VHH binders against q09150. Designs and how they scored, part 9

Target 1, 302 residues: q09150
Amino acid sequence: MRKEYLVSHIEENAHQADIYSLNVVAGNLWSASGDSKIKKWSIGDAEHSLVEEIDTPHKLGVHHLATSLDENVVVSCGFGQDVYVWNPETNEFRDLGNNAQHPSECWSSCISPDGQTIAFTSVDGRIAVWDNPSDCKISELDTKGKFGLCIDYSPNGRFIVSGHQTGQLFLISTETGRLFHVLSGHTSPVRSVAFSPGSTLLAAAGDSKMITIYDVLSGDQVGQLRGHAAWIFAVAFNPVGDLLLSADVEGKIKIWDIDTMECISTQSETDGAIWAVAWYKNGFIVAGADKSIRWYRAAATE

## First folded at step 22 (VHH)

Design r52
Fold by ESMFold2, fold request of step 23:
Structure r52 (fold): chain B 302 residues (1-302), chain A 119 residues (1-119)
Amino acid sequence: as target 1 above (302 residues)
Amino acid sequence: EVQLVESGGGLVQPGGSLTLSCAASGFTVSINALAWYRQAPGKKRELVAGITRGGSTYYADSVKGRFTISRDNAKNSVYLQMNSLRAEDTAVYYCAAYSYLRYSGSDYWGQGTLVTVSS
């Protein structure tokens, strides 16, 4: 083992309900929970102190959060079909459910690197791309009722990928607003997608218990990572792009070397689901059904 | 297949009380939230009360202090105790269930139970 990660901090009961979403941006961790709160935590200190607690207008909990790189735009989605776009400095929430162009029952979202574009998935299978400044839909892909469970924006701003109940992935060019590839390989619901930081690879995982790696430009499958024994709800590339983090509904955490396509670490946290993972400069963070946030840091290398 | 069945509706005098029940069956995945909605004729469906798996509750302003939601996790059942009923509470009441593990179809809804508050 050339690199090892150790738990460096545990925030027990960080929320009063499951933590479904984590975002690392601008030196902060953002967490969203079934308690209808969003919380902001410091990355820069060992205690990872609570910076802000936000009481959202979500009525039945928040299951999804997206935060722009500059922290000026936040999108949150709740179980009751409520969706808000808001500025965290003012906490003035814009309710997208009252917009006639808004897709039915949004489930997940992502924000472009420049903060200007928001993409949404929906239960009815529509993938909508919005211009945030004008609050106007600029494109839409209809997948004919295939529930869109996850979505990500490439760091270079050129692509959006969504994962669906059928196992299909839809890769959309942001330049044209049109479908670029339909990616096959999964036959079960896809729960998490992530682009590599160089935007050349993407990972997809879900109920098949496997992770598939695709070359973005060609659409070809270039690897398959097997080893999880349960549904995988979260994947993330590290900032360098040489490691992938994955977590499943039985509490297993795996780290994969992307160059060799091999699992290099398996860790267990609880029997409960891990819903969300994120990397930061010093390691990674996980959260899930036990309402706690666990921080890991890299150990000294030999 | 998932089924939600409401019961306990009926005609009640203003100021009276009524308890609605909703039994959920056929769920093979965890239920993250249960809720009661209501819809009066010609109006949009309105969330009345909700309860999450962790016990967190929500109440619409119009019913706070008068309605109480509770759940029995062993039976997958949710209850709405309605006190001090008013004419504006007249509506069809629907039970809904939400799951983060959902991958197909809409959220789960019952068929509704009518509550009429009238002298």
Scores: ipSAE 0.562, ipTM 0.780, lowest interface PAE 1.4, mean pLDDT 87
Fold by OpenDDE, fold request of step 23:
Structure r52 (fold): chain B 302 residues (1-302), chain A 119 residues (1-119)
Amino acid sequence: as target 1 above (302 residues)
Amino acid sequence: EVQLVESGGGLVQPGGSLTLSCAASGFTVSINALAWYRQAPGKKRELVAGITRGGSTYYADSVKGRFTISRDNAKNSVYLQMNSLRAEDTAVYYCAAYSYLRYSGSDYWGQGTLVTVSS
């Protein structure tokens, strides 16, 4: 069944450059931008007021952001291959590129829900898992030069998945530190991956303009979502796990019913690329090239 | 094909000035950040200056107050005004472009332009 969403708020010029990452955690929205700033916005406030602006040490902009559930640990990746782990309470930044034995040329990162484990993809195709804050390497997988473009940590803490330039997904077990599955279904770069809230499903999308849904345990493809006409750069499950949000470089936003594998809503208020999406309450948030943060709410149902 | 072309390098006396230019072409979308690097003989490549699409700038400590980076988004070009040049500024200067749409393991680099500061 079709579902209607309405724009509820637009924060114009939320950043001075493209917004590449959005994270909703603990009642706050985190945004990261090519302007080298990270911002925190209030979800509970009707005005979605700016809570905090962080001047990061990133020299050439930020394109990836991950936060622990308690907001005590934040990991950010920047253009120039600089990576920082920091505590938002103290704003103390740890330079992993220069001060730790971390792999160079990191691109994307994710953090475990409890903040004790951090994983990275690198441009040269490594997937490295590290203990925080000891900075001890737990495991590493070498894909032999396949650029890792995206990565996600399962909510139950049991799996890490990365998407790569070849279209392959590497699913790693955090219990064994070993490769659990190599998932196929894409033959072009995967730009975004996301676990469902129950960690039972995995969504992957990218330049194929298609979203593939996988069963995490079996590795089987359980669905393919077709409808986008452009490269998809962001996917996210809603908190309940029955809906999937996606966005592409032409500014199209789609909502998918996971049970029926059908598109139930399409939004097109902007023609600029959307790089990031996130769910909040019964609505969602998008951001991208137009430098705005756009908030949507579900229309009242009879 | 993505191409970065540097220009403006040459020989200059200590205390002199020089302006480097870099034109980026072949991109289907806007460039997120542009930067200048340099590599002196026997030394590692180092970031000299960077500028985001939003206009945020970074400078290495060694060039602060002397160098100015600027960009023209419409032309996908970046410039480096170098004043009060010193012998230690002698290096091959490289232009770099950064895009979120990259899909390969290679950064976008120019071929470099030689800057020699000598009396």
Scores: ipSAE 0.762, ipTM 0.897, lowest interface PAE 0.6, mean pLDDT 93

